# Designs tried in a protein design chat: VHH binders against Uncharacterized HTH-type transcriptional regulator MJ0568. Part 15

Target 1, 125 residues: Uncharacterized HTH-type transcriptional regulator MJ0568, of Methanocaldococcus jannaschii (q57988)
Amino acid sequence: MSQSIEDYLERIYLFIKENNRPIKTTELAKLLNIKPSAVTNMAKKLHRLGYVNYEPYIGITLTEKGIEEAKKILDKHKTIKIFLVEFLGLDEKTASEEACKLEHALSDEILERLKIFMEKFKDKV
Key: E = the ipSAE of ESMFold2; O = the ipSAE of OpenDDE; V2 = 0.75 times the mean of E and O plus 0.25 times the DockQ between their complexes.

## First folded at step 10 (VHH; framework vhh_7yz9_2)

Design t2 (from q1 with D105E; at its last read DockQ between E and O 0.60; V2 from the best seeds 0.00; counts 0 for: pae E 2.6 > 2)
Fold by OpenDDE, fold request of step 15:
Structure t2 (fold): chain B 125 residues (1-125), chain A 121 residues (1-121)
Amino acid sequence: as target 1 above (125 residues)
Amino acid sequence: QWQLVESGGGLVQAGGSLRLSCTASGRTFSDYAMGWYRQTAGNEREWVAFISSGGYTTYADSVKGRFTISRDNAKNTVYLQMNSLKPEDTAVYYCARVGSDFIYEEWGQYWGQGTPVTVSS
């Protein structure tokens, strides 16, 4: 999965969770700092791929498949962020920024081993 | 979406063996590391063994050489083979997705009800 797709799903999920409504293309464009036309094109693509429901004038929602993928992405981000903050002593902002970079590059196996590591040593830091 | 159910606990004599099973609901079992924990009355929960998605395993020092954790992703099940059991192994054993207590927002979703293990001397 492309980084771009992952970013979309993550942003959509967070927005819906916070606002409990579909996200408009213009709103998503602002969040991602891209043109609304680009969002529309991606929304259509994501819809075809089965990750979102896109309805003109209503907005974008996540399908079950989309929610599952978004949660996985967020899991990576959160795991990495917690590691950076709690184990490496980074501030929240820097940790979040780094996590955003690493979440797309980290393999699933390494992520899970990192969780194991953190679980083993969480009380020792 | 996730529900964990442990089984296989019971009463066993010292030196005996038990095999615990934990079956998970959901479609993403194979994506997550799983672990076994144990807790006795009045004490804190302790980790026993972990297994990654790819099969990496690690054990607490107290159970190394005696316990073996494994998984069957096709069955959404994680196992704990316990050999050479000791009275000090007596506890309620819990299965969980690794990181449930500090990574995930709703940790209770990724814990089972536990299965009791009693090892008599």
Scores: ipSAE 0.691, ipTM 0.912, lowest interface PAE 0.5, mean pLDDT 92
Fold by ESMFold2, look of step 10:
Structure t2 (fold): chain B 125 residues (1-125), chain A 121 residues (1-121)
Amino acid sequence: as target 1 above (125 residues)
Amino acid sequence: QWQLVESGGGLVQAGGSLRLSCTASGRTFSDYAMGWYRQTAGNEREWVAFISSGGYTTYADSVKGRFTISRDNAKNTVYLQMNSLKPEDTAVYYCARVGSDFIYEEWGQYWGQGTPVTVSS
């Protein structure tokens, strides 16, 4: 299946945060379990959109715009995952999979109200 | 790094008023729901009031009708207007993104120092 821009930005961000270095296209391809050519094509697209710096001998890093976008995606994913696990009782693996589906559909205002609901009732679950 | 600085606390007589301020140094402050929390010695931090980026507000039962939360996105600031203060409102007051204890726990966000409020009988 085609990888979304969001999935790429999230994975690049997490890799660089964990490893403190640029991610190589071959490393990202292995991480996403896709062909290296797909990663190269997406890296060029993300570069054109202003989200990444891409240089063959250095690898891929995020621009300031890319970091901001990755953090927004991670915030949404984590919020939904916590809701599904802590409030609805899903296991971690299922919650992660469902969060990936739901995060594309939720508006920012509804996400914020979900956060407020969770904070108000976190001690009652 | 996301940083929050609370101010405006102090000593006030019961029945009095205080206005707390919380200034954020995040570039996307307006994208997040914000909250005021308070803590007394030996107790967990408890929420007081929440405000969404779109202006939706909600309050703990103990402060409804007395406290008003508001925000000024141009100044990256959240306010808590506290009226008709009671000795029971004595606490250290903190602001944070909503869910700081469990949504953002792993993300390197720290609570600020807080602003102490003392309401004397």
Scores: ipSAE 0.517, ipTM 0.832, lowest interface PAE 1.6, mean pLDDT 87
ESMFold2 (binder alone), look of step 10: mean pLDDT 81; pTM 0.830
OpenDDE, look of step 10: ipSAE 0.610; ipTM 0.856
ESMFold2, look of step 11: ipSAE 0.466; ipTM 0.811
ESMFold2 (binder alone), look of step 11: mean pLDDT 81; pTM 0.831
OpenDDE, look of step 11: ipSAE 0.620; ipTM 0.870
ESMFold2, look of step 12: ipSAE 0.387; ipTM 0.764
ESMFold2 (binder alone), look of step 12: mean pLDDT 82; pTM 0.834
OpenDDE, look of step 12: ipSAE 0.640; ipTM 0.871
ESMFold2, fold request of step 15: ipSAE 0.341, 0.308, 0.281; ipTM 0.746, 0.733, 0.718
ESMFold2 (binder alone), fold request of step 15: mean pLDDT 80, 80, 80; pTM 0.823, 0.822, 0.821
OpenDDE, fold request of step 15: ipSAE 0.618, 0.678; ipTM 0.864, 0.904
ESMFold2, last read: ipSAE 0.323, 0.332, 0.334; ipTM 0.741, 0.752, 0.737
ESMFold2 (binder alone), last read: mean pLDDT 80, 80, 80; pTM 0.820, 0.819, 0.815
OpenDDE, last read: ipSAE 0.691, 0.690, 0.681; ipTM 0.913, 0.911, 0.906

Design t3 (from q1 with D31E D105E; at its last look DockQ between E and O 0.74; V2 from the best seeds 0.00; counts 0 for: pae E 3.5 > 2, grease 25.7 > 24.2, SAP .697 > .668)
Fold by ESMFold2, look of step 10:
Structure t3 (fold): chain B 125 residues (1-125), chain A 121 residues (1-121)
Amino acid sequence: as target 1 above (125 residues)
Amino acid sequence: QWQLVESGGGLVQAGGSLRLSCTASGRTFSEYAMGWYRQTAGNEREWVAFISSGGYTTYADSVKGRFTISRDNAKNTVYLQMNSLKPEDTAVYYCARVGSDFIYEEWGQYWGQGTPVTVSS
């Protein structure tokens, strides 16, 4: 999945979790600091891919497939952040910023092995 | 939220074998590393074996050479073949996604009820 698609799904997921309602295209545009027309075009793409339900004037929600994909991105972010904080000693803010940079680069297999490493050695740090 | 159901436990003589199964509900099972854990009364759960989605496996020193973890992604199932069982292997056995206590906590990761194994001498 492209970095742009991942950013959209993550932000939509977090907004709906926090606000318990669809996110409007203008709201998402402000959060991503882009034009509303770009959000509309991406929402149509995400709809075709099966990730979102999109109704003009109502807003955007995630399908079950979209929720699963958003959770995968959040899983990568959280895993990397925990590693940086707990195993490498970074502060929370720096770890979160670095995790955002790294989450798009790690393959799924390496992420899994990182989780295994953390489970094996969590009591040793 | 995944539902995990462990099965295959029971009473067995030392030196015997058992095969545990863990079936997961969820369409993304094949994407996650899975693990077997065990717990005796009054103690914390300890990991036993892990398997990645690609088939990389690792084992606790106490079970190496005796236990084998495997998976069947088409059936959403993880197995633990336990051979040459010892009384020290007596525990309740659980399966879970690796990192369930610290990565998936906010998603309500379910440990299930586990499957008890008793090894008598």
Scores: ipSAE 0.342, ipTM 0.754, lowest interface PAE 2.6, mean pLDDT 86
Fold by OpenDDE, look of step 14:
Structure t3 (fold): chain B 125 residues (1-125), chain A 121 residues (1-121)
Amino acid sequence: as target 1 above (125 residues)
Amino acid sequence: QWQLVESGGGLVQAGGSLRLSCTASGRTFSEYAMGWYRQTAGNEREWVAFISSGGYTTYADSVKGRFTISRDNAKNTVYLQMNSLKPEDTAVYYCARVGSDFIYEEWGQYWGQGTPVTVSS
């Protein structure tokens, strides 16, 4: 899955969780700092791929498939962030920014091993 | 929703063997690293063994060479084969998703109820 798709799903998930409503294309565009037209195109694509439901004038919601994928991405983000903060001593903001970059590049196996590492040494930091 | 059910604990003589099982109810079992912990009364829970989805395993020094962690993703089950048991292995053994205690908000559901293991001298 492309980084772009993952970013969209993650942002959509967080928005819906916080606001309990569909996200409009203009709102998503603002969050992602991109043009609304680009969001519309991606929304259509994500809809075709089965990750979201897109209805013009209503907004974007996540399908079960979309939610599952978004949660996986968020798990990566959270894990990496916690590692950076608790183990490497980064501040929350910087850790979050770095996690956003690394979450797309880290393989699932490495993520799990990172979790294992964290569990092994959590009491030593 | 995840639930972990442990089994296999009991009384065993020193030098004996025991095999613990932990079955998860979640459908995404194969995507998570699993582990075994143990705890005695009045002490902190300590990790015993971990296994990744890819089969990477690691063990506490106290159990290396004696314990083996494995998993069967088709059965959503993680195992702990304990050989050459010692009295100091006596504890309540817990199964858990790795990192559940600090990564997940509702970490409690990612731990088992525990199964007691008693090794007599």
Scores: ipSAE 0.691, ipTM 0.896, lowest interface PAE 0.6, mean pLDDT 92
ESMFold2 (binder alone), look of step 10: mean pLDDT 82; pTM 0.839
OpenDDE, look of step 10: ipSAE 0.627; ipTM 0.862
ESMFold2, look of step 14: ipSAE 0.252; ipTM 0.685
ESMFold2 (binder alone), look of step 14: mean pLDDT 82; pTM 0.839

Design t4 (from q1 with T58Y; at its last look DockQ between E and O 0.02; V2 from the best seeds 0.00; counts 0 for: pae O 9.8 > 2, unsure alone 61.5 < 65, grease 25.2 > 24.2, SAP .69 > .668, placed apart)
Fold by ESMFold2, look of step 10:
Structure t4 (fold): chain B 125 residues (1-125), chain A 121 residues (1-121)
Amino acid sequence: as target 1 above (125 residues)
Amino acid sequence: QWQLVESGGGLVQAGGSLRLSCTASGRTFSDYAMGWYRQTAGNEREWVAFISSGGYTYYADSVKGRFTISRDNAKNTVYLQMNSLKPEDTAVYYCARVGSDFIYDEWGQYWGQGTPVTVSS
């Protein structure tokens, strides 16, 4: 089962924020519902890209670059969810599900323009 | 966490010009839309101008043709060139990432102190 870099960074960030420790490869595999070997391969890729620190048996942490990328992904999800709830009237659960689908498709520029649209028209909704 | 410092405000006669600057701390300034807002005492902040991450600009009707927003990503800075100033432009001016009141609160972005602008008739 193929997993995007974005899903890995988001899950690593949320785990470390909640648990204040590195995430082990077995823990991440469980969260993503994939084999530990796939997590190890992706962790090595994320290390090459400069997003993570990876120590076998200790676990995975994010670099400053990885933290900023994870935050961008979470900001995108939140922006889309707020738009769907407040402008389109979806309930929170449905909006979150749809935001997960949409966040991979929107470019950063279009997302930022969506923020501008929401700010311009928030008092008219 | 982002920090924002606005500067360039002051006292100016109607018809005059000022150039505001806003320097941001942050690793990814170029990724975000930025905005200038203004606030008078007892009122909510109102948006004045936006610039997208790709450089597209948006203006409130009250400032179109008089104000120009721009950015310098290498300096983490956004500018507001204010020409043909009117007494109605008197306010404290703030810069921020667009959506600061509803997207970024859990990552600790705060409004800066603002830069006061006073336009005398």
Scores: ipSAE 0.474, ipTM 0.820, lowest interface PAE 1.8, mean pLDDT 87
Fold by OpenDDE, look of step 10:
Structure t4 (fold): chain B 125 residues (1-125), chain A 121 residues (1-121)
Amino acid sequence: as target 1 above (125 residues)
Amino acid sequence: QWQLVESGGGLVQAGGSLRLSCTASGRTFSDYAMGWYRQTAGNEREWVAFISSGGYTYYADSVKGRFTISRDNAKNTVYLQMNSLKPEDTAVYYCARVGSDFIYDEWGQYWGQGTPVTVSS
């Protein structure tokens, strides 16, 4: 999955969780700092891929598949951030920014191993 | 929606100790980093101490070794234990929530009303 797709799903998930309504393309465009037309194109793509429901003039919602994927990405972000802060001594902001990059490159297998490592060695730091 | 309430400030002599508390009324307290700042009249608010959601602590050089930040997630409270206080520590101390759960679009902070600390010589 592309980084761009994952970013969209994360943003959509967080918005809906906070606002409990579909996100409009213009709203998502602002959050991602891109043109609304680009969002519309991606929304259609995500819809075809089964990650979102896109309804013109209503907005974008996540399917169960989309929610699951969004949660996975967010979990990666959270885990990586915690690792960077607690184990490597990064400040929260820097850690979050770095995690935002790394979450797209880290495999599920490595993530799990990282979690195990963190649990095993948390008392050592 | 988030509210922070500081307490524990007061007058103390140089070399003395003081313990500040900050209680949050927002949800998901444990997911956020918390920090203490201080400010004197006419000056910029300066960072004092920081504690991550996981408990990792950071300190300004000026307070390192003297101040200790901690948190109790069960009580939605962050503390600042201030030892070996100096007159230059005199300021209004503010508690802040720092960051968001996952994505930092903006470095948003929530502030309390502040609690005054006066250290006399």
Scores: ipSAE 0.009, ipTM 0.232, lowest interface PAE 9.8, mean pLDDT 87
ESMFold2 (binder alone), look of step 10: mean pLDDT 77; pTM 0.790

Design t5 (from s2 with T58Y S100T; at its last look DockQ between E and O 0.03; V2 from the best seeds 0.00; counts 0 for: pae E 16.2 > 2, placed apart)
Fold by ESMFold2, look of step 10:
Structure t5 (fold): chain B 125 residues (1-125), chain A 121 residues (1-121)
Amino acid sequence: as target 1 above (125 residues)
Amino acid sequence: QWQLVESGGGLVQAGGSLRLSCTASGRTFSDYAMGWYRQTAGNEREWVAFISSGGYTYYADSVKGRFTISRDNAKNTVYLQMNSLKPEDTAVYYCARVGTDFIPEEWGQYWGQGTPVTVSS
């Protein structure tokens, strides 16, 4: 229910990739359906951790560290979604919703094993 | 599980234009990077253009400024707009599923059967 660091980084990355500009805290709050003050608090935390550049009134961008972490998280999401659709036969909408739930729990080891499994059996589905 | 069907090839005069289309029948089209390749007789396939799942485009130097790759995820279709065609562009053009931006490309490329393009001078 509460937003993880991972959810914030993923959403910021996708917004900036799509729009080629900083995301404002009010925009991110709308996308995550939470209060702007919660976004501001998290942006300050992400800044201290080295993941974002945060400038009040202008918005949030990702550092190199933030971009790399966001890409890793998105890789988990896409891998899980593709597995659910192509190997387990879920519809795209359901698979995307379930991938969002699973991506934060899946360890790097299990993700790697899942990719290996998918490659081994790709022609069986 | 994936089938790719290209269309739009043909004969064209130098300086002319063609638009190639490639329709995919697989699920999760929007998650994959797509590409166009070309091949002349006796040569290896040559990369022409690439489009990421997010819509970023990349081109071989030989076609930069003349060719445009695009995608329509609602139609599961990738396009290659080829302008200012030269006789050296004569080849069989193949579309391919290249991989996802976030999954190693060892997950196997899928190829169409190709569409021939002939550019006469």
Scores: ipSAE 0.000, ipTM 0.162, lowest interface PAE 16.2, mean pLDDT 81
Fold by OpenDDE, look of step 10:
Structure t5 (fold): chain B 125 residues (1-125), chain A 121 residues (1-121)
Amino acid sequence: as target 1 above (125 residues)
Amino acid sequence: QWQLVESGGGLVQAGGSLRLSCTASGRTFSDYAMGWYRQTAGNEREWVAFISSGGYTYYADSVKGRFTISRDNAKNTVYLQMNSLKPEDTAVYYCARVGTDFIPEEWGQYWGQGTPVTVSS
């Protein structure tokens, strides 16, 4: 899955969780700092891929598949962030920014091994 | 969404064997590392064995060579085969999704209720 797709799903999930309504393409565009037309194109793509429901004039919602994927991405972010903060001593802001990058680079398997590492060594830091 | 249920605990003599099972409900079991912890009253919880989503296993030094962790993703189940049990293995054994204890808001959500294991001399 592309980084762009993952970013979209994550952002959509967070918005809906917070606002309990579909996100408008214009709103998502602002959040991602991109053109609304780009969002529309991606929304259509995500819809075709089964991650979102896109309805013009209504907005974008996540399918069950989309929610599941978004949660996985968020889990990656959280885990990596915690690692950077608690194990490497980064500040929260820097850790978050780095986690946002790394979450797209690490494979799922490596992430899980990282979790295991963290569990094994959490008492040593 | 997630619920873990342990089973298989009980009383066993030293040198004996037990096999613990942990069945998970919910989605995405195969995507996460699973593990076993144990805790004795008055002591800190300690990790026992972990298994990654890909099946890589990790063991605490105290159980290496005696315990084997495995998983069946089709059954959403993780196992702990405990051989050559010792009295010092006596504890409540907990199954958990690995790494979830780092997030306080998720405490308990990805942990089982525990299954007691008693090893007599």
Scores: ipSAE 0.282, ipTM 0.674, lowest interface PAE 1.5, mean pLDDT 91
ESMFold2 (binder alone), look of step 10: mean pLDDT 79; pTM 0.805

Design t6 (from q1 with D105E G108A; at its last look DockQ between E and O 0.01; V2 from the best seeds 0.00; counts 0 for: pae O 8.9 > 2, grease 26.3 > 24.2, SAP .686 > .668, placed apart)
Fold by ESMFold2, look of step 10:
Structure t6 (fold): chain B 125 residues (1-125), chain A 121 residues (1-121)
Amino acid sequence: as target 1 above (125 residues)
Amino acid sequence: QWQLVESGGGLVQAGGSLRLSCTASGRTFSDYAMGWYRQTAGNEREWVAFISSGGYTTYADSVKGRFTISRDNAKNTVYLQMNSLKPEDTAVYYCARVGSDFIYEEWAQYWGQGTPVTVSS
């Protein structure tokens, strides 16, 4: 199945952060469970949009714009996941799945107010 | 990757006023909620006031009606206007991006040095 731009940027960011090297298209294909040709097509698109540097055989890295966008995407996902685990008591696996669904619907203003709420009430309710 | 610099603290008599400033170095300052916290010696930092990027504000009960948080996104700056100051307001005041302690541990901003405020009786 196809992956959103957001999923690609998140996975590229996390891989490079953990491994301190470019991610190869075959590695990204395995992580996303898709064909390498789909990764190559998306890498070209992300390059056109200014999010990645792509060199055949060397791999994919993020531009400054790509890193900024990946961090914004991860911020929303993590905020929702933490809320679901820490405030609503979900297990991490369920919370991660639900965060993936919810992150696309939540406006930036509501995300900020959620962060404010969580900061005010860090202790369990 | 934010750096935060607080300023405007000092010594003030009870009933007086101070205005604190916090300047952020960050490309996306206008996208994020900001907050003021304070810390007395030997205690955990406590939140004081928060402001969203859209201007929603909230205050701790102990400062409500006396303190006003505001922001100037063009200057990457958050302010805390502190009126009717009490000796209990004596603390080091810090600003931060909301959620720095638990949401952003992977790339989170750090606290600045803070700005000390002393309110004498």
Scores: ipSAE 0.401, ipTM 0.786, lowest interface PAE 2.1, mean pLDDT 85
Fold by OpenDDE, look of step 10:
Structure t6 (fold): chain B 125 residues (1-125), chain A 121 residues (1-121)
Amino acid sequence: as target 1 above (125 residues)
Amino acid sequence: QWQLVESGGGLVQAGGSLRLSCTASGRTFSDYAMGWYRQTAGNEREWVAFISSGGYTTYADSVKGRFTISRDNAKNTVYLQMNSLKPEDTAVYYCARVGSDFIYEEWAQYWGQGTPVTVSS
């Protein structure tokens, strides 16, 4: 899965969770700092891939598949961020920014190993 | 200015069907998207279905394939046909006027009083 797709799903998930409604293409465009037309194209793509429901004049929602994927990405982000802050001493903002990048490159297996590592060594930092 | 009145709620057995109605008193009903939400005690209100002014529909995944939202602009009414009801569908259902293409400060601008739906096992 491309980084772009994952970013979209993550952003959509967070928006819907906070606002309890579909996200408009213009809203998503603003959040991602891209053109609305680009969002529309991606929304259509995500819809075809089964991650979102896109309806004109209503907006974008996540399917169960989309929600599941978004949650996985968020879990990676959270775990990586915690690692960077608690183990490497980064500030919250920098850690979040780096986590946002790393979450797309880290495999599920490595994530689990990282979690195990963190659990084993949490008292040593 | 706008008033929404829900109706059609009640007790139904699992697998049964209900049809909710929401009548709006405001003008220019046909210009606005409408939606249904539901809420259980102690939980946040969640969206269920929306229908645009043009008739495009979208559904929460939990109700997709079972619920159908529709509208009759001549009657200023939006409907929610609920089929294959499950106990987890038990909630108070609310109707709302929602935004269109514009970014609105509030997505749901008007609410009804709600109509209770109870699905027994």
Scores: ipSAE 0.011, ipTM 0.236, lowest interface PAE 8.9, mean pLDDT 87
ESMFold2 (binder alone), look of step 10: mean pLDDT 80; pTM 0.814

## First folded at step 11 (VHH; framework vhh_7yz9_2)

Design u1 (from t2 with Y104H; at its last look DockQ between E and O 0.66; V2 from the best seeds 0.00; counts 0 for: pae E 3.4 > 2, unsure alone 64.1 < 65)
Fold by OpenDDE, look of step 11:
Structure u1 (fold): chain B 125 residues (1-125), chain A 121 residues (1-121)
Amino acid sequence: as target 1 above (125 residues)
Amino acid sequence: QWQLVESGGGLVQAGGSLRLSCTASGRTFSDYAMGWYRQTAGNEREWVAFISSGGYTTYADSVKGRFTISRDNAKNTVYLQMNSLKPEDTAVYYCARVGSDFIHEEWGQYWGQGTPVTVSS
């Protein structure tokens, strides 16, 4: 899955969780700092792929498939961020920024092994 | 949504063997690393063994060569084969989803109730 798709799903999930309503394309564009037209095109794509429901003038919601994927991405982000903060001593802002990059690059297996590492050395931190 | 249930604990003589099992509820067992911890009264819980979804395993130094962690994703179960048991292995053994205490607010659901293991001299 492309980084772009993952970013979209993650952002949509967070928005809906916080606001309990569909996200407008213009709202998503602002959050992602991209053009609304680009969001519309991606929304259509994500809809075709079964990750979102998209209706013009209503907004974007996540399907069950979309929610599952978004949660996975968020878990990656959180894990990486915690590692950077608690184990490497980064500040929250920098850690979040780095996690946003690394969450798309790490394989699932490496992420799990990172979690294992964190547990092994938890008491030493 | 997740619930872990340990079993297989009991009383065993030194040099003996036990096999612990931990069965998880949920649909995503195969996606997560699992592990075993142990705790004695008055002491902190210590990690014993971990296994990734890909089969990577790691062990505490105190149990290396004696314990083996494995998993059966079809049964949503993680195992701990304990051989050559010693009195110092006596503890309550807990199963857990690795990393749950870092990420999840309700991380408690990713721990089992524990199964006691007593190794006599």
Scores: ipSAE 0.617, ipTM 0.866, lowest interface PAE 0.6, mean pLDDT 91
Fold by ESMFold2, look of step 11:
Structure u1 (fold): chain B 125 residues (1-125), chain A 121 residues (1-121)
Amino acid sequence: as target 1 above (125 residues)
Amino acid sequence: QWQLVESGGGLVQAGGSLRLSCTASGRTFSDYAMGWYRQTAGNEREWVAFISSGGYTTYADSVKGRFTISRDNAKNTVYLQMNSLKPEDTAVYYCARVGSDFIHEEWGQYWGQGTPVTVSS
């Protein structure tokens, strides 16, 4: 999955989890620091791909497929952040920023090996 | 909700072999790394071997060359072939799904009940 799609799904998921309502396109635009027109274009794409339900005046929600993908990338983010903090000694803020960059690049196999590595060596740090 | 059932433990003489099995009843078994752990009385569980969904394996130093982890995704099963067993290998063996959390309480929902292995000399 592309980096842009992953960023949208993550942010939509987190917003709906916190607020228990659909996210408006203007709200998502603010959170991603982009124009509302870009959000509208991506929302239509995400709808076509089966990730979101999009209704222009009601907002955006995730389908079951969208929720599954959002959870996967959030698990990846958490895994990378823990590695950076606990194994490499980064502060939480820096680790979160770097995890956001790295999560889009790591394959699922490498993520699994990272989890295995962390489990193997957790008592060494 | 995942359920894990270990089997194949028992009593064996030093130098012998034993094959442990762990069958998962949950879906998406093929998507997860799996591991074997063991625990002796009064001690924390320690990892023994891990296998990724793609077949990458790694082992604790104490079992390298003697134990082999493998998986059969069609049967939702992970195996631990234990050769050249030593009395020090005596423990309750648990299979588990490898997760991102380091606290063992978060891992508990993905543990089996364990299968005891006793190696006598």
Scores: ipSAE 0.250, ipTM 0.682, lowest interface PAE 3.4, mean pLDDT 84
ESMFold2 (binder alone), look of step 11: mean pLDDT 80; pTM 0.818

